# Ledger of designs, part 27: VH-VL binders against o27280

Target 1, 266 residues: o27280
Amino acid sequence: MDSMNVPEVLEIKRIVEESESVKTFIFSWDFRREVRPGQFVMVWDFRDEKPMSVSLIDPVRSEIGISIRRVGEFTDRVHGLSEGDLLGIRGPYGRGFELMGRDILLVGGGIGMAPLAALADEATARGMRVDALVAARTADELLFLDRLEAAGVNISTCTDDGSCGFKGFAHERLLTLEENHDMAAVCGPEPMMFQVMRILDERDVPAQLSLERYMKCAVGICGQCCLDDTGFRVCAEGPVFWSQELSRVREFGRYRRDPAGRRVPW
Short names: E, the ipSAE of ESMFold2; O, the ipSAE of OpenDDE; V2, 0.75 times the mean of E and O plus 0.25 times the DockQ between their complexes.

## First folded at step 15 (VH-VL; framework fv_marstacimab)

Design x2 (at its last look DockQ between E and O 0.49; V2 from the best seeds 0.00; counts 0 for: pae E 15.3 > 2)
Fold by ESMFold2, look of step 15:
Structure x2 (fold): chain C 266 residues (1-266), chain A 121 residues (1-121), chain B 112 residues (1-112)
Amino acid sequence: as target 1 above (266 residues)
Amino acid sequence: EVQLLESGGGLVQPGGSLRLSCAASGFTFSSYAMSWVRQAPGKGLEWVSAISGSGSSTYYADSVKGRFTISRDNSKNTLYLQMNSLRAEDTAVYYCARGSRWEYYGYFDYWGQGTMVTVSS
Amino acid sequence: QSVLTQPPSVSGAPGQRVTISCTGSSSNIGAGYDVHWYQQLPGTAPKLLIYDNSYRPSGVPDRFSGSKSGTSASLAITGLQAEDEADYYCQSYDNSLRGYVVFGGGTKLTVL
């Protein structure tokens, strides 16, 4: 069996509570299996297997971290595990983010901040200036703020209810921010990403967007990660796409697919 | 502060028509799907209709399909519900509700105070 | 007709814990759609209480909590207060109804 495609059983080394609903599970990792920000892994709890974003990539400590939001039976079971318990991990999979220039903007919504936190660590390690726009419905849902601040990231926040930072959407806050970035990386709900992409395109800022579709995938349904205009599979041709690639996809930002693969309204 | 204000309710005969309006403020109206949700006196909540942020997609509960038309004017921040061929069973308080900006999984984070529609002979 | 089934009423004394169930099927909660909860005080509009199964909007006390498992969801209220007397509705999406919004029938909570 190819080692990338066969789960390796790993012990949970440490668990970090990021919020009421999000935990980061940290594992020792052999970095001969390189991991890039924006790639994902398949997490196996010996009953079911789900894709999860890598939020911590630390070759110096030989650790990776995987942030998991509690949203259903699989994630409820994983959230019930303790340090020392076992999980299967296979991967990494997918195309990660590419860094360019000296100034990067990160725009993250909810759990979408997980891969961006990993990217922020790499960008700051390269000496880049990093601005992050962290969005959520409420203040309690804003993720990784302390970690980003400790890394030297310049943080702007927005919440739907105004409980922290700008009251409103990420794209509305973005309109009030300076336009001086060499690139952007965006991850979050598809409607947010679509609106942010339009603004960045108007500003001529190269943008890479990570599609959340794989984070909502039901077990065994590969077709849920497909974009129907291009036949792109998020797990094979993404999850990270340049904005030019997504601008050719009629589905992006207009509708989503339910777990059964049917088109549904946003 | 997000505000939704319904208007246009009233007493109407069976078979008649009404047009409901919902004035929205305090948010980027065009970025949200909007819904009408109704509640008959002493009864539970019933979803009626939804419209995408751009207005390009509309959705209706089976009970109103073909009789009600949802629309929006994003330049005026206003949601509409044209109600034709009204029946006694349409008697309800009609709420304007803001849908989620994340996917169409649809929680309704802000509700208007509602406008009463009474269909009675 | 209610696609999501809730008990028509529940009751509890002040300080006690109450749970309200919301039972769906494979075409809604079991298809992976999240569950949301609303509180409706008498004579008022519904108010969002819990979204995406377990999240609280700002201003909702932590004695309200939600969970989802399989085809069902549950709202728990601990430390019951007189002001909690209200109607409670669960809400999700149903893919057999072309992706339409569905509500539970509602549960009247009486504080004894």
Scores: ipSAE 0.000, ipTM 0.412, lowest interface PAE 15.3, mean pLDDT 83
Fold by OpenDDE, look of step 15:
Structure x2 (fold): chain C 266 residues (1-266), chain A 121 residues (1-121), chain B 112 residues (1-112)
Amino acid sequence: as target 1 above (266 residues)
Amino acid sequence: EVQLLESGGGLVQPGGSLRLSCAASGFTFSSYAMSWVRQAPGKGLEWVSAISGSGSSTYYADSVKGRFTISRDNSKNTLYLQMNSLRAEDTAVYYCARGSRWEYYGYFDYWGQGTMVTVSS
Amino acid sequence: QSVLTQPPSVSGAPGQRVTISCTGSSSNIGAGYDVHWYQQLPGTAPKLLIYDNSYRPSGVPDRFSGSKSGTSASLAITGLQAEDEADYYCQSYDNSLRGYVVFGGGTKLTVL
C-alpha cells in the first residue's frame, strides 16, 4: 500500500458554515499530491470512514476544502468538530472532471454543488465563461452562491418552493436557458442528473456527471460501488462519467444500492 | 397544487383481488418515485410498495411480496396497486404518497386522502 | 413491534414544550439514514412535518423541530397549541432483511 492510501491525520484549519446542514472543512494540503475537481477523498474520524468530494482547491493558500452535509451518524460527529480538531484524510481518488471548450455549463443540486464549485474556480481561472444553474429545495439550501459570484460565474437559481429564482426542477429551468455551451458538468440528486442529461443530449452538449454510490475501499477492490451490468466502479472509473458512459448504465436514474447492497428506488 | 387521489377501495372476500388507482396532478409525475402506505384501523402506518419514477424498479414489503403488484402509467399520471390473494390483515386505508427526489430518497411530502380496503368474509 | 420505537402517548398543556422520541438501531437511523416526521390529525391523511432530520416544509411553524443523534431521533414541539393534538410518526429506511421504508409505531399527543 502506497502512501496515498494511508490516512494522513490533518488539523481542521477552518470551518465554513455554508448552510444549516452543510459545512466546509479546510485543511492544509501538500500540492505535490495533485487533486482535481470531481475527485474525492476518504475522511476518517477514527471510527468510520466516508467518501467526500473536494469543494475547494487553493494552491496559493495550500489548502483544500471538503464540504460535508449532515445526513447521518458519521457526519453528525464530524459536524460536531471544531477548528483545531483532527481528521484522517486519504486520497484523492477517482476520476475528476475534464474541462474543454470556452463556455461551460454547471448544473448542481444540493451538496452536488461541492465538486462543481471547485470546477468553477478552475474554469474561471482558465478564462472560461461559466454558467451555473444552482438548484436546491429552498433558498437556504442553495450553496456557494457568493463564492461563485465572486469568481465571475453567471448564476441561475432554482428552488422547489420558489423561494429563490425559478420555481421548479433544475431540468425545467434548464429548458428556459440558452443552449450555447461547449460542455456541461452535472452533480446532484440522481433523478435531477438523469433529466438534465437527457436535455443536454438533445442539445448535443457534451456532459460529465458525478455519481454518488456507497463506497467502502475507494480503490476498486471491494465492489460496493459497482454499477449493475456494466461493472463500473464509481470509485475507480468514476465518480465522474461522461453521458455516453452513463447511457450504458441501466440503474442510472432508476435505483441505487444501500450499504447492505439492497436496491433503493429513486 | 400537488394532488393525489386514490380510488378502487372497497369490500372484498379473503382470497379476492382488488386494484387501486392513484391519480396525480400538479407536478411532473415521472420525476418522482411513488409509494403505497397503508394504515389498519386504529393502527400505525405501514409501507407497502414503491416504484421508481420511470417505473423500471419496484419494491415491496415482505408482507405483500408475491401478492401485490405496483405499477404506473406516466402518460396518465396514475399509480396502481394490484392486490391479489387478499387477507384479513390487508384491511386498511391505503394511501398513495409521493417520494422525495433530492439528495436522499426517503420521505413522503404529499399524501392522498386514502381509500379504504376491507377484506372480510 | 415497530422497527422504530415511539412512546405510545405524550401530553402537555397549551404553551408547554413536549418531546417525542424515535428510537431505532444500527440498521436504520444508526446506519446513517435520515429521519422524517409526519403529523396525522384525527380522520385525516398524514402530513409531512419534518424531513431530513430537522427541516420543515413550507407552512410548518418553527415551533416544530427535529433532531437526530446516534440511533435515535426526536421531535420537539414548543408553544403547544390545541390544534397540535394528533398522531405523530417517525420514518426512516432500514437496511436489514426485513424491510425498506420503516415507520415508528406512532405517538398520540394530547393537549390538556
Scores: ipSAE 0.005, ipTM 0.460, lowest interface PAE 11.3, mean pLDDT 91
ESMFold2 (binder alone), look of step 15: mean pLDDT 93; pTM 0.952

Design x3 (at its last look DockQ between E and O 0.01; V2 from the best seeds 0.00; counts 0 for: pae O 13.7 > 2, placed apart)
Fold by OpenDDE, look of step 15:
Structure x3 (fold): chain C 266 residues (1-266), chain A 121 residues (1-121), chain B 112 residues (1-112)
Amino acid sequence: as target 1 above (266 residues)
Amino acid sequence: EVQLLESGGGLVQPGGSLRLSCAASGFTFSSYAMSWVRQAPGKGLEWVSAISYSGSSTYYADSVKGRFTISRDNSKNTLYLQMNSLRAEDTAVYYCARGSTWEYLGYFDYWGQGTMVTVSS
Amino acid sequence: QSVLTQPPSVSGAPGQRVTISCTGSSSNIGTGYDVHWYQQLPGTAPKLLIYENSNRPSGVPDRFSGSKSGTSASLAITGLQAEDEADYYCQSYDSSLRGYVVFGGGTKLTVL
């Protein structure tokens, strides 16, 4: 078995509290192992294992960051950890984002901003102009705003309750933004991504979208993350897909599979 | 302001049919999954049916499968519940509820005031 | 008989702390699904009180709090007030063959 598939036990170097429900765990990383924005790692707390997006890639400090939202038993345990505690990490896995052009639009919702934050750092480092539409239910749930601002990203915010920025959904705010982008990267709830993709297609803006599905092996074997009809494995062919690829996925935006493999509605 | 207004409830005999409607306003209806939840008199809440934001997927509790049909018209901002072969145990207040649209769906952030359905001979 | 088990009733005096338990199983809360809570005042529709285990919607006082551990969840109310008298329901998702959305049996809270 390839060494990349064996969890490496790493010490939590730092913990950044991003919001009430989101923490970023920072680890020392050997960059001989390449990692790209949009890729994920499997995080093992010695009881369970879950896929998590990489939200920080810092070759200068030799660090990576993994942002985790508190949503279940596993994440509850992880959120209870402190600096100096240990986690197992294997990966990275999956297809990450590709950058093209000069002007890029990022559209993120909730924890979906995690991989996009990493992408923003890379894009700005390359001298690209980055616009980011950051969406959340409330102002307190908006993620990475200070970090994005410091990187030189032009930020537009929207919240369901209007507590910050545009009152409404990401796709509604998007309709009010300029259309001069060479590509877009999208990550968040599928209903959001579905509608955002539609608008971007109408504007002829090439778009990449990151999907989230229940994932077990992360290596394309178990099939738990397989998208219906297409046979696409989110862990192998994704999680980042081009809009043209997702146009073939009937499942996209309509339903997902729960841990038991049952269909659940969006 | 988000508003959900149920209608169509009433008295019906066993074996009869009834169609409930829920008029939605104050939000982008087509962006949200919707559900029906019922409550028998003096009893607790029971999930009945759900429909995805696009209407492409529908789900039912075992107690109503084959008898009830959930649908929606996004152009009219309206949710429907067609109830056939009604039984006495279907007697309840039926609530229209909006599902969450963010990363982890499964809670209902807004509810209508409900419409009463009584099945009795 | 509900998939999620709640005590049928709890009571407390004004200013006191009360707790409502919600006990599930490996097919719902134990699977890792979030738990949500609703408040239903007499003669009214349910209202979302807590979502995703411990989050409060706008307008819900901070004296309401939620937690989840293992196969169970809990709603805590501090500084109990007269207007808190209501029925409270926990809600989650069940992966078993019986259904999808599941509710607790409800708890009637009486303020003494």
Scores: ipSAE 0.000, ipTM 0.461, lowest interface PAE 13.7, mean pLDDT 92
Fold by ESMFold2, look of step 15:
Structure x3 (fold): chain C 266 residues (1-266), chain A 121 residues (1-121), chain B 112 residues (1-112)
Amino acid sequence: as target 1 above (266 residues)
Amino acid sequence: EVQLLESGGGLVQPGGSLRLSCAASGFTFSSYAMSWVRQAPGKGLEWVSAISYSGSSTYYADSVKGRFTISRDNSKNTLYLQMNSLRAEDTAVYYCARGSTWEYLGYFDYWGQGTMVTVSS
Amino acid sequence: QSVLTQPPSVSGAPGQRVTISCTGSSSNIGTGYDVHWYQQLPGTAPKLLIYENSNRPSGVPDRFSGSKSGTSASLAITGLQAEDEADYYCQSYDSSLRGYVVFGGGTKLTVL
């Protein structure tokens, strides 16, 4: 739609400090523009715009939340804003997560927990059993634990340094956990997602994974978000893909692309 | 109040069989993995067997594999242990223990009172 | 011989601090598996005391604490009381035994 292609200027209503490096920016939202977990928005700071996942979808309060990790110039500027300041929001875009069955596994790494937190809220509201494996490099980077617990999610944590929960990578912890869920939803660093997908495929657990690729237009016309082996556009046919769609994509988990479209190692 | 109540213990000859039951109440039984843990007289704890919340996965200590069968009936909130080809070293108190809602490899937060199995001629 | 090694006994006077060790290997605690602790009072079933290395269930006093480092774990009891006299077991998992549950041999705590 035309409103989705032009940023709407919105006031920051609240800022939640999720960690030293992650803030959630909450905006009033007109839910005639429906938002699904796993969809993304383009955030415009009047100089540049970047894709960001929606982490909170609250139709009752007419609010959305967008969680942003400080990683560079754009996100540094956004993190410097206060309540009452303005941002442009374009979207939502993309295909969100689809829920099935009664038992869902969430596997999130770092900021990848953001769209999964929104999905957990929807899944628990539908009466599903939700298990979440929340991964980070260190304990203070584990996101949304209190929110997930309050929603009734069964949480397992892992940290690379062992400061909280299992010491090691998410896929290593997954090998020690229950094998039977009706579906899984996965979001995080692409190498983590690749390893997790392999385990879930071997266990015959249907999995949906949320991918990031370089995006410019967000509506599928520029071609910058294409996957090598399928022609899928992450902004249009994704960012959420089923594991079977990704199993034939050679680049997934192997390399990434720079802004010029060149292959670079992970 | 979570309660686990074991039954079915008793005296049996070597080579014999017994079936243990554990009646569960006070929680959603079908959401939890369950284990049997035993303790020989005067000895420490030994894990025997576990079963996933759905019953789809079963696990056994090497000392009992092939002789014992764990099962559950989620409609009756009951855990079972079928013990065949019993040996003197199987003499122990057998505890029913509740595992995790999400992983069977977790900790055991509630235990039954135990039921005594004595294997002697 | 248990996969996880605990001292067979430990003792202390009321008010003192005692520690109970749980020594494993690279195939269990050293792999990164959590360590849990159980208290067994005389004539009773075991009770969960510490879970996931250092967490206390509701109702367990803060004078009980747990820690894990490398291939070993420890249970510390401060302000020792007569009612702490019990057997204590650590529990983890061992990947060399097909990733299944292992208990330590147990430690009898005597309050002098």
Scores: ipSAE 0.006, ipTM 0.471, lowest interface PAE 11.7, mean pLDDT 84
ESMFold2 (binder alone), look of step 15: mean pLDDT 91; pTM 0.944

Design x4 (at its last look DockQ between E and O 0.03; V2 from the best seeds 0.00; counts 0 for: pae E 12.2 > 2, placed apart)
Fold by OpenDDE, look of step 15:
Order: structure tokens, then sequence, then C-alpha cells
Structure x4 (fold): chain C 266 residues (1-266), chain A 121 residues (1-121), chain B 112 residues (1-112)
């Protein structure tokens, strides 16, 4: 009924504590409004609005989940909410992931696993074989492991401190893992994604990567999420990009623009 | 039944060359990483080289780097090890070993019978 | 001189329990790499005995078990039988050696 650009006030149906810093907020969803893994929604707490990836897509239960990491004032407020409380949701926006082939590799870091978890569900439902490299700083920051395991995903873990799985970074672990997949999907810290993309390119594995940039409008108007030189708008042309597209983005893996438009190195 | 059959071993003089082959059968060869592992007489196992499923990635032990070349022909289900500039310390039984599916530097679930390489003047 | 350290020999009487240790470091077992074990009967090629620390391939009796903790792994054999007399090797991966597959020095098991 309503325009996708008008926030719908939705009740938090339930809250899943994924980790100390991450919660998944579940909402009833009318699936006449299609949503794809890799797309994002704008979450409005009636004071501020932030883009968040969809981490759960359940047409059977008519639910979506939005995983939010506690990182600032907005997310602090949201994390203080309870079941039954209200949030404004508008969207979905952006380009989501495309699935191709039979074997898919997922490489995720931290909250970057949110969209990949949704993608994993879709891929497994389609009968695809899914391998997932899940990275985090510490074991307690690894996300969606039980969910992925239940879905039949082959999981490899990587932690900076070695508290779970391989001690090191995702790209280091990837060098020791199966190199042949029909497609890869990557989401996490940009330095991680940059290194992972390099390896995947060398292996001739088609890869899609989800970028994160500061954005306001989500509809390709304000330009806050524009990538230098290319003019790509993360909210419109992305957030999911093919590796070939990102190869044209000089800033990728090197720096980003802050809310003031200043270059901030990774 | 998975089978790995090594060939090409023999006696060679120091500085010489030899090419080992491993014929694979009973499984989808292109789905697995492969390795060469050697064992000197009366000694333990030493990993020599590994190659990914597609052959795009190769790894070598420092002891053989620059002298040995691992390769594969998936259309022929065959693994190769080209050994150049052979040394006495290269004398060993060389085993062809199948790697794990998900980790191409993982475990070896099947081994060939091995082929003996003797480097002696 | 092996990256992974094993006792050179262990022995036991039939029916006894024996344990073979595999000691690594922070760059291999301690780095989270899995440990695998192989049995090599005299005059034969190695055979996979344990994979991913504690899993048994089909055909391997349950009296063989593997474990991993910290920078070390262990192979336990219960109900020792004469046919268990063999060399046993642990295997892992070391990231400090530019990504090498590494073996232990091997342990000769004698059944008394």
Amino acid sequence: as target 1 above (266 residues)
Amino acid sequence: EVQLLESGGGLVQPGGSLRLSCAASGFTFSSYAMSWVRQAPGKGLEWVSAISRSGSSTYYADSVKGRFTISRDNSKNTLYLQMNSLRAEDTAVYYCARGSYWEYLGYFDYWGQGTMVTVSS
Amino acid sequence: QSVLTQPPSVSGAPGQRVTISCTGSSSNIGAGYDVHWYQQLPGTAPKLLIYYNSNRPSGVPDRFSGSKSGTSASLAITGLQAEDEADYYCQSYDKSLRGYVVFGGGTKLTVL
C-alpha cells in the first residue's frame, strides 16, 4: 500500500542476542514486498535513521531479521529496546547478491556475516553447497554459527586471537581452503574484503562484495555514499558489487569518506 | 575404489632429473587437491609439494623449491612431479596422496604405494 | 628437527592403553590448524587413522581416538592388539613456514 520510501512503523516481534554486541531484531513482513539477501533497510528510531542489512528472510514465518551491532548512539538506543517496541522501517534498498552455480563460498567478517547468513539460507534452500569462512576478532564475536550449521553450511572459523579456529585473518585462512567455487560472496571489514578479493581473482572465482559507506537518503540522491572517481552510489548501484566493478574503485580497501566528507584511511 | 598408482621412480645420478607420475582412479580427480610426500629409508614422512584442484596454486617445501615442479592433468587423472637437480638427500619413496575436499592443505585420506627414487653416483 | 614433536617409541602389552603425543607450537596446532594421524604398517604406505583431531575414517576401530588441546594433540589406543604395531605420524599445517604441511617425527609402537 504505502510507498517503499515511507517508513512503516513495525513492532519488534522478537530479539535474538547473537553476541555481546550484536542483536537481531525480527519483524513481521509482508512478502508482497520482495527482499533479497544483500539488500538493506533504513531503520528509524524516531530520532535518527541508519542503514542496516537484512540478515533473515523467512517467507514461511513471514518474518525478516535485521542484525545490528552496537557501535554508537543510535545503535545504543536501539539495543535498549524490547520486544513489543516500535521501529520505523523503510526499504528494502540497493542491489542484493546474485546466486549462480552449485558451489558457493561465503567469506564474512564480524557483522558482515549478517547479509551472508540470509544468502546462505537461500543458497541451501536451492540445493547449493555452501562453504563459509566466518571471521571475527574473538570467538565470542563469531556470528550465526549455529544457524549456519543447522542449514548444512560447511563452516571454517577464523579469529584474530585464535580463540576459535584459525588464528589470523580471513585471507590467510582462505589460502589454505578449497579454491574452486562457482561464486563467492564477501562482506566484512573492507581491508579483509580487499585481500579476499585479490585471492579470489587469482583463483578466477567470480565474487560479489558488499560495501559499507556512510549514506543518508538510500535512494541515490544525496551523494553521501558516492565512491570516488566512479561516482558509484553504494545505496543505488550497490551495496553489492562484482569484483570487476570494484577493480575500478580506487578507494576500495584504502580509504572512505566520513560524514564530513573527509578521507579516512582504513 | 580409490586408487593412486605412482610411477617413474628409479636410479639417477646427482644433478639428474626424473619425472614422477601418479595415475588416479575411482574418484573425481579434479575435485581434490593432491600432494607428494616422501620418506627416506628408515626416516619419517616429509611433505614435498601440493597442488590445488585446478592446478592454479602450488606449494613446495623449502628443501625442493626451485628444483621440483608439481603439475596435474585433470583430463588424464594424472599428477606429476618434475624433479630437477636431484641430490642424494632426495633419495626416498615418493607417495602420491589425495588431499581433502574443502581444505587443499588438509589431510590425506588416500595414499599410493609409492615409487622409489634413488639418487646416487 | 620435525616441526611437530613425537616420542620416538612407545610400547604396551596386548589389551593395554597407550598414548602418543604430538607437540606443536603457536604457528601450527596452536594456531588452530587441525591435526591428523596416520598409521604406517611395516613395508606399507601410510593410512589415514584420524582426521580433524578426533574423527575416524570408516574401517578404523573405535579403540583409536584423537584429541587436541592447546599446542598439542594426542592419539590414544585402547585394547592394544598385535596388529597395531606400526609407525604413527601426526600431521598439521604451519603458517610460519610459508604454509607447509608438517609431519611429526613419527612414533614406533611396539606391542610386547
Scores: ipSAE 0.029, ipTM 0.602, lowest interface PAE 3.6, mean pLDDT 92
Fold by ESMFold2, look of step 15:
Structure x4 (fold): chain C 266 residues (1-266), chain A 121 residues (1-121), chain B 112 residues (1-112)
Amino acid sequence: as target 1 above (266 residues)
Amino acid sequence: EVQLLESGGGLVQPGGSLRLSCAASGFTFSSYAMSWVRQAPGKGLEWVSAISRSGSSTYYADSVKGRFTISRDNSKNTLYLQMNSLRAEDTAVYYCARGSYWEYLGYFDYWGQGTMVTVSS
Amino acid sequence: QSVLTQPPSVSGAPGQRVTISCTGSSSNIGAGYDVHWYQQLPGTAPKLLIYYNSNRPSGVPDRFSGSKSGTSASLAITGLQAEDEADYYCQSYDKSLRGYVVFGGGTKLTVL
């Protein structure tokens, strides 16, 4: 018997509108199943099942929050739900972020800020200094700024169109920021993460990056989430990898795979 | 169109009090950190105070700490500066300045036209 | 008086290039904080001219440019015009007081 491999049907306790395209769904959670920032859950709407990052981990209120961007039919259906409606959740799965040192840099793009918001809460609760570079295409898509400010995080923003903060890409803004952090955590579009990883490696800043891949089983048996060249399974050995682990992965930042397994450019 | 309109300036004697207001329109006020910046006649710009978008964090220049209180009412789109124990050196034009979206560590992209405060006996 | 030092005045003839320096220290510009620039025309409020060292807001002519190196920043104005006659201020932050805003003392540009 393995209760983690069967979805638990849970009621949506609260819905937070983070932006026009992103909602956070909050559930009561039995923390006998420990959850760490960077782990993911499989969300089941009784038709399909997709991996989603945990953005809120609150053992005091016995709650988790799952942030979901509207990007297709599954997420459209989930966004149409109301408080009291049901979703299936299985997990958590994967390797989460590991905190080290006392000064941390977070670099998040779009929905990639979701697991980093959870990490920021843990880091600030430990008394660590947290700098966050929050990136999006436009100002309206910058996520979790209120929550990060309330936690005492030092926020820098950038937008592709310059509507808020630095005009440009996250890695361009990173070149202008202080170089000395004990570690970095990075999550967002893979091309962004590749460029950010290059800079952090040159600065000798230990970095952990969270990857997104197509998943079916989430427990490492189907092979759909494997990375070329290494055989790493994103659902088992990741989704969070150290930059050293990714330095030998040919596909990282170069291409992705569609649901049929075909290589496509980013 | 972003607008910031300061009011509440005037003539006050040393030791007196004055409350400045800044009415904001044309943008989502609650999404921006705000600052007061002052300029004494014939002198340069001096940052006075800043407040986070929620009002949870406030910052003050050493020259005004303990005498001035910044606040905001996001339901009224209004920024305030309560100035107590005024001194002649506080004589200046006071500008309301908008920080960049959400962050206080940035630049001031929009400024009001200012309101004059004169502290004189 | 200010943490960031600017020359009190600078002048140039129409069509010339001028530069305005902004000199800080290891606790501000030298710590990696960005520099922003403001133009204040006579009798008006300051206006954002350059942000994040070198970016121009929409509506600012490309004859204005900014740069940062070490503990200093510079504003360059080419093709001087009479309308450029104004006061110019640099702005940054000082790490000894996180979130503490610092302005330069200002530079009066006179177009001859």
Scores: ipSAE 0.006, ipTM 0.500, lowest interface PAE 12.2, mean pLDDT 85
ESMFold2 (binder alone), look of step 15: mean pLDDT 91; pTM 0.943

